# Designs tried in a protein design chat: VH-VL binders against Poly(ADP-ribose) glycohydrolase 2 (parg-2). Part 2

Target 1, 213 residues: Poly(ADP-ribose) glycohydrolase 2 (parg-2), of Caenorhabditis elegans (q9n5l4r222to434)
Amino acid sequence: ENWKLRETNLLPDVQVFDKMSIEETALCTQIDFANKRLGGGVLKGGAVQEEIRFMMCPEMMVAILLNDVTQDLEAISIVGAYVFSSYTGYSNTLKWAKITPKHSAQNNNSFRDQFGRLQTETVAIDAVRNAGTPLECLLNQLTTEKLTREVRKAAIGFLSAGDGFSKIPVVSGWWGCGAFRGNKPLKFLIQVIACGISDRPLQFCTFGDTELA

## First folded at step 1 (VH-VL)

Design a07 (framework fv_latikafusp)
Fold by ESMFold2-Fast, scan of step 1:
Structure a07 (fold): chain C 213 residues (1-213), chain A 123 residues (1-123), chain B 108 residues (1-108)
Amino acid sequence: as target 1 above (213 residues)
Amino acid sequence: EVQLVESGGSVVRPGGSLRLSCAASGFTFDDYGMSWVRQVPGKGLEWVSGIHWNGGSTRYADAVKGRFTISRDSAKNSLYLQMNSLRAEDTALYYCARDHYYDTSAYEYFQHWGQGTLVTVSS
Amino acid sequence: SYELTQPPSVSVSPGQTARITCSGDALPKKYAYWYQQKPGQAPVLVISEDSKRPSGIPERFSGSSSGTMATLTISGAQVEDEADYYCYSTDSSGNHLVFGGGTKLTVL
């Protein structure tokens, strides 16, 4: 392939945002923080990032019926899902809200491809699970096996751009840093490296946790 | 309607300083990134500087980096360009342009422009 | 320094197809945009994201991008299309926004 004859750039363009959620962006590849089974607990009342996204974009729930457990070198891509609702809060403080002006981009035809689909790709990638104290969780993530797996998983997900998506940024956040107890600085670095490998800009949503960046 | 009105252009000597202003109306100013683009009379367009919607990130063309400073004032819906150590090659019509919407998933491009303000650097 | 290269001029007769090219090493990974500028006026966006036509832009305007080359096509050029055309994109780092040198379209 001719790309192997070019210089590789491992320093991607990185932008960090604290006001917007991943689901509010358009013209991008949105990263869905998944468990091994697509959709997590959405059908059983789950209310974390993946479950919230499926509730906001009901058409993505069809994918649960069509996909098996995600393997270490696999990612699932869904193109053109429309956001029907918004939300505030987390877990038992979760409140549904009207679509805000932040979603008005979905009404602009310039954000649609030749088939009329919203030019937004959602890519589901699952993170390794960690258990124990914060230090034990961090040490588990720093093994060659786990670190290599996470970098490869993110890179493969970020490469799944599809036609028309190769020039749009990857929009992500604290992948695996909630219930899976991932280390935030490490997960940020892994995603920066993955975007460098995939040659795509990274737009990182901190969800109000700006103390670490 | 979206309106961008530039002001502050003048004749200055090499090594001098000048501050340009752009008054924005017709849209929520804090939701958009903003840029300055210049054009030497009779020549092409050149991007000069850009500022993010929240004011926290700025970018500069290599030709002006270290000499020009872009800033914004949300209370006044205004964009500014402080130009120091001016050179003859800085002579141009300076346009204020509205950049990306704050969701920032879109690539930076300029849908709305002002009429420009002329800066002439001569002895 | 990164540059987008355009021919300085293109001339066509009314009703002919005009093609304006833009070359840049980052174009395989970055979108190209096209601006039209008439004398004494601010630029007007005529093509966004390689090939998308903004509302209000005539159907005769189209765009494409392949490899390091982006092309603006005006099918059946009209006298009122006479203007300077600029391509616009970002460099490979995404930190610098760059305009091409401009192409003067003459419709005689």
Scores: ipSAE 0.000, ipTM 0.477, lowest interface PAE 13.6, mean pLDDT 71

Design a08 (framework fv_latikafusp)
Fold by ESMFold2-Fast, scan of step 1:
Structure a08 (fold): chain C 213 residues (1-213), chain A 120 residues (1-120), chain B 108 residues (1-108)
Amino acid sequence: as target 1 above (213 residues)
Amino acid sequence: EVQLVESGGSVVRPGGSLRLSCAASGFTFDNYGMSWVRQVPGKGLEWVSGINWNGGSTRYADAVKGRFTISRDSAKNSLYLQMNSLRAEDTALYYCARSPYSYGLRMDVWGQGTLVTVSS
Amino acid sequence: SYELTQPPSVSVSPGQTARITCSGDALPEKYAYWYQQKPGQAPVLVISEDNKRPSGIPERFSGSSSGTMATLTISGAQVEDEADYYCYSTDSSDYHRVFGGGTKLTVL
C-alpha cells in the first residue's frame, strides 16, 4: 500500500530545516502561528512566534486593528510584507539582530512579481490551547473533534487565494507547540495531511527542536 | 529517482542555430526553477540563463542576451535553450540544473551535460 | 562585469586543512554557494548559503562568509577530495548568477 501512494504522488513533498532561509522561502506561503486574537501580545511585549513575526514586519501590525477574533474556519492572509529585523532565541532568550540584505528575499528580484511585490503570502492560523500534563494535552488533541478542527484550519490556511501561489511551498513550524502545548509529532503530521489536502509542498522548520516520528 | 537529461548538442558553424533540451523526471517539475550552465572543456563554470518555476520570468548572462532564449514546457517536464547567432566562444558542455522555485540560487541536481561545438 | 575571485590552486597533504577563498564586493549582501567538480562529472553542491552543508556531504566540509570574502574549509582533507571547487553567488543587481574562476585542490 505504501508503494501505491508513492506511485500516485498522493503524498506532499516535505522538506525539513533547522532554520528557514529567507531567500528560499520568498516564493511561498508562510504560516503565522496566531492566537484567536490576531497579533497576540506583540503590543504588550510578547515574544512567541506570532509576536516576533509582527515585530519583524511592522506592516502586519495594522492588521491587528482590522481583525478581531479568528473563527474556527477562518484564516487571515497578508501578501508581500517586508522583514525589517531578525532575531535569535525565544521568550526571555530572545535577541534581536539587524537583518542583512543577503538574508532578505526583499533584495532578490527573482522573488518579485511584475509589480515589485514579494511573492510571499503570510497566513495566520490559530491552534487549540491545551492544559494539564503532557499526556492530558496529547489526549485532548486526539479527539475526532480536535483533530478534524486542526486539519481543516491548517488546510484552509494552506490554500492560496490565487493560482500564482498554488504550486509554491507552505513554510511552517511547530504550530501551537509552545504556550498552547501542542504535541510536536502530531502537529507535524496534521500539517503534512493539510498540505496533501491543499496539494502543496511543505517546508517545515524545527527551530533546532525535532520530535518527528 | 530524480534525473535531468540534456540533449541536442552538436557541431555547428558560426552564425548557426541549435536548440538544447533537458528532460526532467522523478520530481515535481513545477516546483523548481531551472538554469543552463556551460563549461568550456578544461575551463570553469559559467551561468548562462535561468527561468523561474512557472516560466513567468527569465534571466540571461550578458554574453548571451539577445541570442539565447530559455523556455520551459511544464506539461512535458522539459526545459529548452534556443541558441542563435552562435560564436566560437559558445563552444562548451551545457548543463541543465534545477533550483527550488528560483533562478538558480541553490542548484542541487544537475544533468551530465550536452556538448556544443561551434567550428569554423 | 562582476567577478568572484578564487586562487587558481591550493595544495595540501592528506589530513591537512584546506582553505579556499572567494572574494567579491557583493558577498556582504549575497549568499555564497560552493560546488565540487571531479573530472568527467557534473558539479556537486557541497555548501549552500554561506555555511549550510547539504545532506550527504561529509562533515569535514564547512563554509563561512565575512565581509567580501567567503571561505570553504575542508578539515582533514582526503585524497578523494581532489577536485575543482567553485564559489557561486549573485551580483549586486541580483540579476546575474556568477561563478568564481575555480580552484584546483591537490592532495598529495
Scores: ipSAE 0.006, ipTM 0.474, lowest interface PAE 11.1, mean pLDDT 70

Design a09 (framework fv_latikafusp)
Fold by ESMFold2-Fast, scan of step 1:
Structure a09 (fold): chain C 213 residues (1-213), chain A 123 residues (1-123), chain B 108 residues (1-108)
Amino acid sequence: as target 1 above (213 residues)
Amino acid sequence: EVQLVESGGSVVRPGGSLRLSCAASGFTFDDYGMSWVRQVPGKGLEWVSGINYNGGSTRYADAVKGRFTISRDSAKNSLYLQMNSLRAEDTALYYCARETYYYDSSGYSFDLWGQGTLVTVSS
Amino acid sequence: SYELTQPPSVSVSPGQTARITCSGDALPKKYAYWYQQKPGQAPVLVISEDTKRPSGIPERFSGSSSGTMATLTISGAQVEDEADYYCQSTDSSGNHWVFGGGTKLTVL
């Protein structure tokens, strides 16, 4: 059997989606773009991706009690969070809509395990925070220290899915590219490499920002 | 009634072009990825092409890549397959199939099929 | 190109258990799906994601997958189960769907 020869490619299967959000997927490992402290600004009045995710999935608030500060080689996995609400807008334009996304599989009981939990894994990984001009932010990300840290963080997050999720893709997006000022092409490449290392397909949500298209 | 109805199959000469259509009804078309699957007379099933729920991603079997183009029209609840540079090997019954909700890539399995439309490529 | 291998035919008597296998190197990391096709009809999905039975499919149909082999099991096969059965999965890249060659089940 030559299974390893076929699967040792470091470049995983990659699919790019323009209009789908990470939260609309099911039977997958969804990446949560986290702060080092889980919950980020939810308790402090923030409204960026991590805070929005906790607002949509109140069950994830339990994770704040179990995990404090995430170290560079740590990731946190949460299985079975149900999306109770929808939202529109971003940051200070955020509007709470309470509408279940139409593409969500959580309305189908066949996607639940024997305990009634949705068969979706959420993995929280925090990104390096960058400051300064766009060029200064990019140069900060291109150091050996920062590149190694980001690749390792993503790879550990993608690996922590466990055996039951090996056939299920990793669904991610512009990790650390908003408030943390990550370079989009670089963060995309880092996540591609990390999925190759973890031997998982990558499904990438661009949210209408297709600078790699 | 949840159904898919194919049309456009015909006899065409080698090197010719043909456009297949598939009309979807009874379900929310935009919630599903769609595929074309063909079956050569007397042989098994062969996946030809797939398109995701919003048309932002397309996939093709190696045998048809560069010659066939899959597309969809949400306003008409319709799927299309534009076939160019047709060869004798493309002779088959072409099925329209709905991809299931098992995966983020629309599950990559087919829970609803049309009746098929026959394409014959001969001189 | 990557192939899924099925036996060409399987024969059982009514009430016996039919087992149809599907072999492929990508099956340890890719789900298998099973379809039933009767003469002159479109295929019908009978098993999804290795083991899941869709609504409306009789309980006698079940699936399993271990290593490089997926198996469709029909416990107590009935005459109406006579059909061609196809497995489906992806190649190792995940970019191409692949069907097995099909197995003709005869119930006599």
Scores: ipSAE 0.000, ipTM 0.456, lowest interface PAE 14.3, mean pLDDT 69

Design a10 (framework fv_latikafusp)
Fold by ESMFold2-Fast, scan of step 1:
Structure a10 (fold): chain C 213 residues (1-213), chain A 120 residues (1-120), chain B 108 residues (1-108)
Amino acid sequence: as target 1 above (213 residues)
Amino acid sequence: EVQLVESGGSVVRPGGSLRLSCAASGFTFDDYAMSWVRQVPGKGLEWVSGISWNSGSIRYADAVKGRFTISRDSAKNSLYLQMNSLRAEDTALYYCAKEGVAGTFYFDYWGQGTLVTVSS
Amino acid sequence: SYELTQPPSVSVSPGQTARITCSGDALPKQYAYWYQQKPGQAPVLVISKDSERPSGIPERFSGSSSGTMATLTISGAQVEDEADYYCQSADSSGTYWVFGGGTKLTVL
């Protein structure tokens, strides 16, 4: 089900959604799970979250051509990308469900600014890549260097708010927990801490991953 | 068990005001957008207004813009509709409805409705 | 002035297939949703996003959408399916929800 934690001096408001995808939200800051190079493998046939998102939002692909590799203390903000395709599955099971998206937040004019752009900020943050057994991956994440880097990266991303975004929710998910083998409980805690630092509510999407993932 | 219970419906004269309330239970109120939908007895459904989980996005049908105000109170798990400058054509049963996942435009749960009658 | 158009009534015999249509210019880019309403009761969602059946809705209910027309299909209609059915979608701009005029299904 859904649950919520109240904000305290050290904790933000946290809401967990089991069906909402990050791309379906509006009037929020959406977190995009990036590779160091924007767009990851989308131009090379990659089919993970960032690659899927860029395939669905062609405007974001322009950013790949204009931005260099993301540095450890940098995040990239993109406002108002339009989703042109829907999909089913992921990775090697990915199939396009609909070419023209229907009835999505991006098709609602009440979520648009004075220039007609969606009031949805997308912030790309790249995660540390881990290798080896689950224990080896966890131990790699628990070093002072890696923990500090991940907390700083998330905090910088969550602070990258334009006008009107500073107190609206950060919508995120299992950052770096797929191909990069991040530890889910640790990554959740890191993002909770980062939202506390940025003083923003967290909306956490677990779509498809609550059972045994 | 999800429940939405509307109240506040009454008979008012044209130009009058009325405030509707909806008490929500059985789900995490702060996770979902809410809407008001009305229906003239024996007639069809008409969407009136919608509000996001944090009140950051509010929408109104053209027929009620400038006259109605939607609001919510997370501490009380309640949705409200302040209706001003009421007209005869506002006479209807007013439903409180829970929207599905954020950014979608469908209703998965409805209350039983509260009747508003505007007559001289 | 965007509208969703439904036939005012559809009649079938028990066990027959009922088809209720919903026409609108925005349906190529906006999802259709279907609600069942029985006298004195609130509407109940029976089909979501053109063709998805919510949990608890009988398998005989299905939906489809092609071009400017969405269709609710009830295969092997039963007496308890007698009700008013409403389609719902967004207008072309995605600013407002719009309901169809409703279809009274009679099962005789």
Scores: ipSAE 0.000, ipTM 0.458, lowest interface PAE 12.4, mean pLDDT 69

Design a11 (framework fv_latikafusp)
Fold by ESMFold2-Fast, scan of step 1:
Structure a11 (fold): chain C 213 residues (1-213), chain A 119 residues (1-119), chain B 108 residues (1-108)
Amino acid sequence: as target 1 above (213 residues)
Amino acid sequence: EVQLVESGGSVVRPGGSLRLSCAASGFTFDEYGMSWVRQVPGKGLEWVSGINWNGGSKRYADAVKGRFTISRDSAKNSLYLQMNSLRAEDTALYYCARDRDYGDLFDYWGQGTLVTVSS
Amino acid sequence: SYELTQPPSVSVSPGQTARITCSGDALPKKYAYWYQQKPGQAPVLVISEDSKRPSGIPERFSGSSSGTMATLTISGAQVEDEADYYCYSTDISGYHRVFGGGTKLTVL
């Protein structure tokens, strides 16, 4: 690659939203916080972000049959999945509901391409799992090995498929910050760097977290 | 058919206040962002303010930040612009426009409502 | 503040190709859009996302973007194409939406 591009300012366009979820966006690349096995526990009763996303968009479940466990330098892209249902709650309070306007934005016909597919991409990337106390989890994440892996994984997931995609934002959030015990400020910074490397704007959903909003 | 109808434009004194309204019809209002764009008669277009589909994100041009407030009411399919501390340079035709997600594109516009700020 | 620069006017004869340019430092990272405005009327989108032509817009309209410059091309301009043309984009942060100064197209 050109060394001049490597040494230039890699800070991407970053917008932060405190009252919007990733699933409510359209005309973008949505990041799905995945487990190594695509779809996580959706077929075994899991109910976290990835499982909820697959349940709302059943068409994405065919990808589970076509892909092995995700390797460190792999990401899985799904384009144009239709949203068939909505939900309320989280984990053990999860309830399914009829489709709502906020979850049906992706079904809007005005955002379709020449093949009739929605111009929304969903990209699945898995995060490193951490264990122990909050400090132990943070220290595990600050190793060169873990930092390099996470930046590379996110950058690969955020890569554009063509010329027009560099202007389409990546919409993400607290990747790996739930069950995998990721540090929120660190994960935000990693995703900013990854978007800079991939030359994509970042739209970050904090969903009410005042640390960044 | 998509329709956007602005109202509320009037003649006001410098330092005064005015509220503009935009009535939307022909589409699912709460699935779209909305913006206000103004134009001095005979001059170019200037974006004023934008609001996302649920009102959770609001943006303003530097020229109006702190003086204007954008809001929406999904039950009434209406967009509003509260204009305070009006200045002569705010004199313009104010258009209501429908946004695509993230406010990058205006695909439908109203006919505008004229605001004149004069002493 | 960030600006998009357009020529103030372009003149062509009927059937001639008109080319209107728009330059801005954020255009390598941000889509350009083109609006047509006729006297007493609201703007009409004629090109979206650098090069996409919306339904109902005549095939003679096309767009392109390369580096810091976007271009609107009207192949075989008609008298009815006389209007002001505005390019539109966002600044690099994506927070501010920006219109070019406008180009008056004269076809005669």
Scores: ipSAE 0.000, ipTM 0.490, lowest interface PAE 13.2, mean pLDDT 72

Design a12 (framework fv_latikafusp)
Fold by ESMFold2-Fast, scan of step 1:
Structure a12 (fold): chain C 213 residues (1-213), chain A 119 residues (1-119), chain B 108 residues (1-108)
Amino acid sequence: as target 1 above (213 residues)
Amino acid sequence: EVQLVESGGSVVRPGGSLRLSCAASGFIFDDYGMSWVRQVPGKGLEWVSGINWNGDSTRYADAVKGRFTISRDSAKNSLYLQMNSLRAEDTALYYCARAQYEWLPFDIWGQGTLVTVSS
Amino acid sequence: SYELTQPPSVSVSPGQTARITCSGDALPKKYAYWYQQKPGQAPVLVISEDDKRPSGIPERFSGSSSGTMATLTISGAQVEDEADYYCYSTDSSGNQGVFGGGTKLTVL
């Protein structure tokens, strides 16, 4: 019956952060902007969010060897991966830095559940890749098929944490908006809708992009 | 041992200013968020303000927003609360508290420092 | 302003079960925490994240959260459990901490 009360409230709590990166949150479900093959190009020299995440968390490299290509109705959950390094910049400006204090908090026992597992979860969801001009990319995203696919993919990913994470926020950002050429306002709305469906709060990171001001 | 020690509480007149300090020891200060929680003598607890691990994000209760400023100094392992434009309703025992995540929940509390706003 | 509502007092006899409730519209999506405060002392966390008991807290303490109501349960209450109990959570935005008004538990 608490389920019935939650089902009628499809508007999630939404917070937008310009200065926080997805990797800086410890007690949350962190969304990994994935390629269809888990880990993307990290083994081939890629340097986008998914590749950065795997490089910072070597444990996740083992997951690539155990999982196949992600299908449209699939998401991959990795619980309790440790952050072994920090970084500054993004893509071609990426630079490595010492582990920040916030990342060190992952080793704190107070962030562990009753089974001793860290209450951090990384969920990998792949986005539709678009090609062509900006207008062509947007029009490709506005079809019923593509919209339904993206909403379903995000909702499945946001639900993978299960009931134990209903009060733990989903931390995400510009899913599919870099190399995959997703439309930023559209991808934001898709993720808001998906969090509403999954009944999860959303903490959205814009990475301090001055272009968004 | 993990310890928080508050200081700076005093008697001040309405409209005055006061700065509270909290000295942290026994843990890595920069790994935790911190908060100030107050309690009017004989009444309940009220959250006042919170600050995240590196000081980039602060939050304030509506009753103190615009008048109080929370800050931290990692070199001194210290938390501060600058209180301006003090009112009679700010009279309370002010606790320093360590937050497990950002500014929630509090697992370690200081003993408190008393602030009295009176003529 | 968002509020968490608790009864002002609860009375039980030694060995009986005490139940203290906390109501708030954000509780379906936000964790509840419970603090015990004895006169002249700082609060002590007795229940974390709805139902987790911190190390050192007696087994007679338990918590639950269902819909807009969180409950602290003390099974077989003892005289030393006399204290003020506060629930704590955030508002819907997560940007403000909120304490309940407190419940005075009397064990007589």
Scores: ipSAE 0.000, ipTM 0.483, lowest interface PAE 14.4, mean pLDDT 70

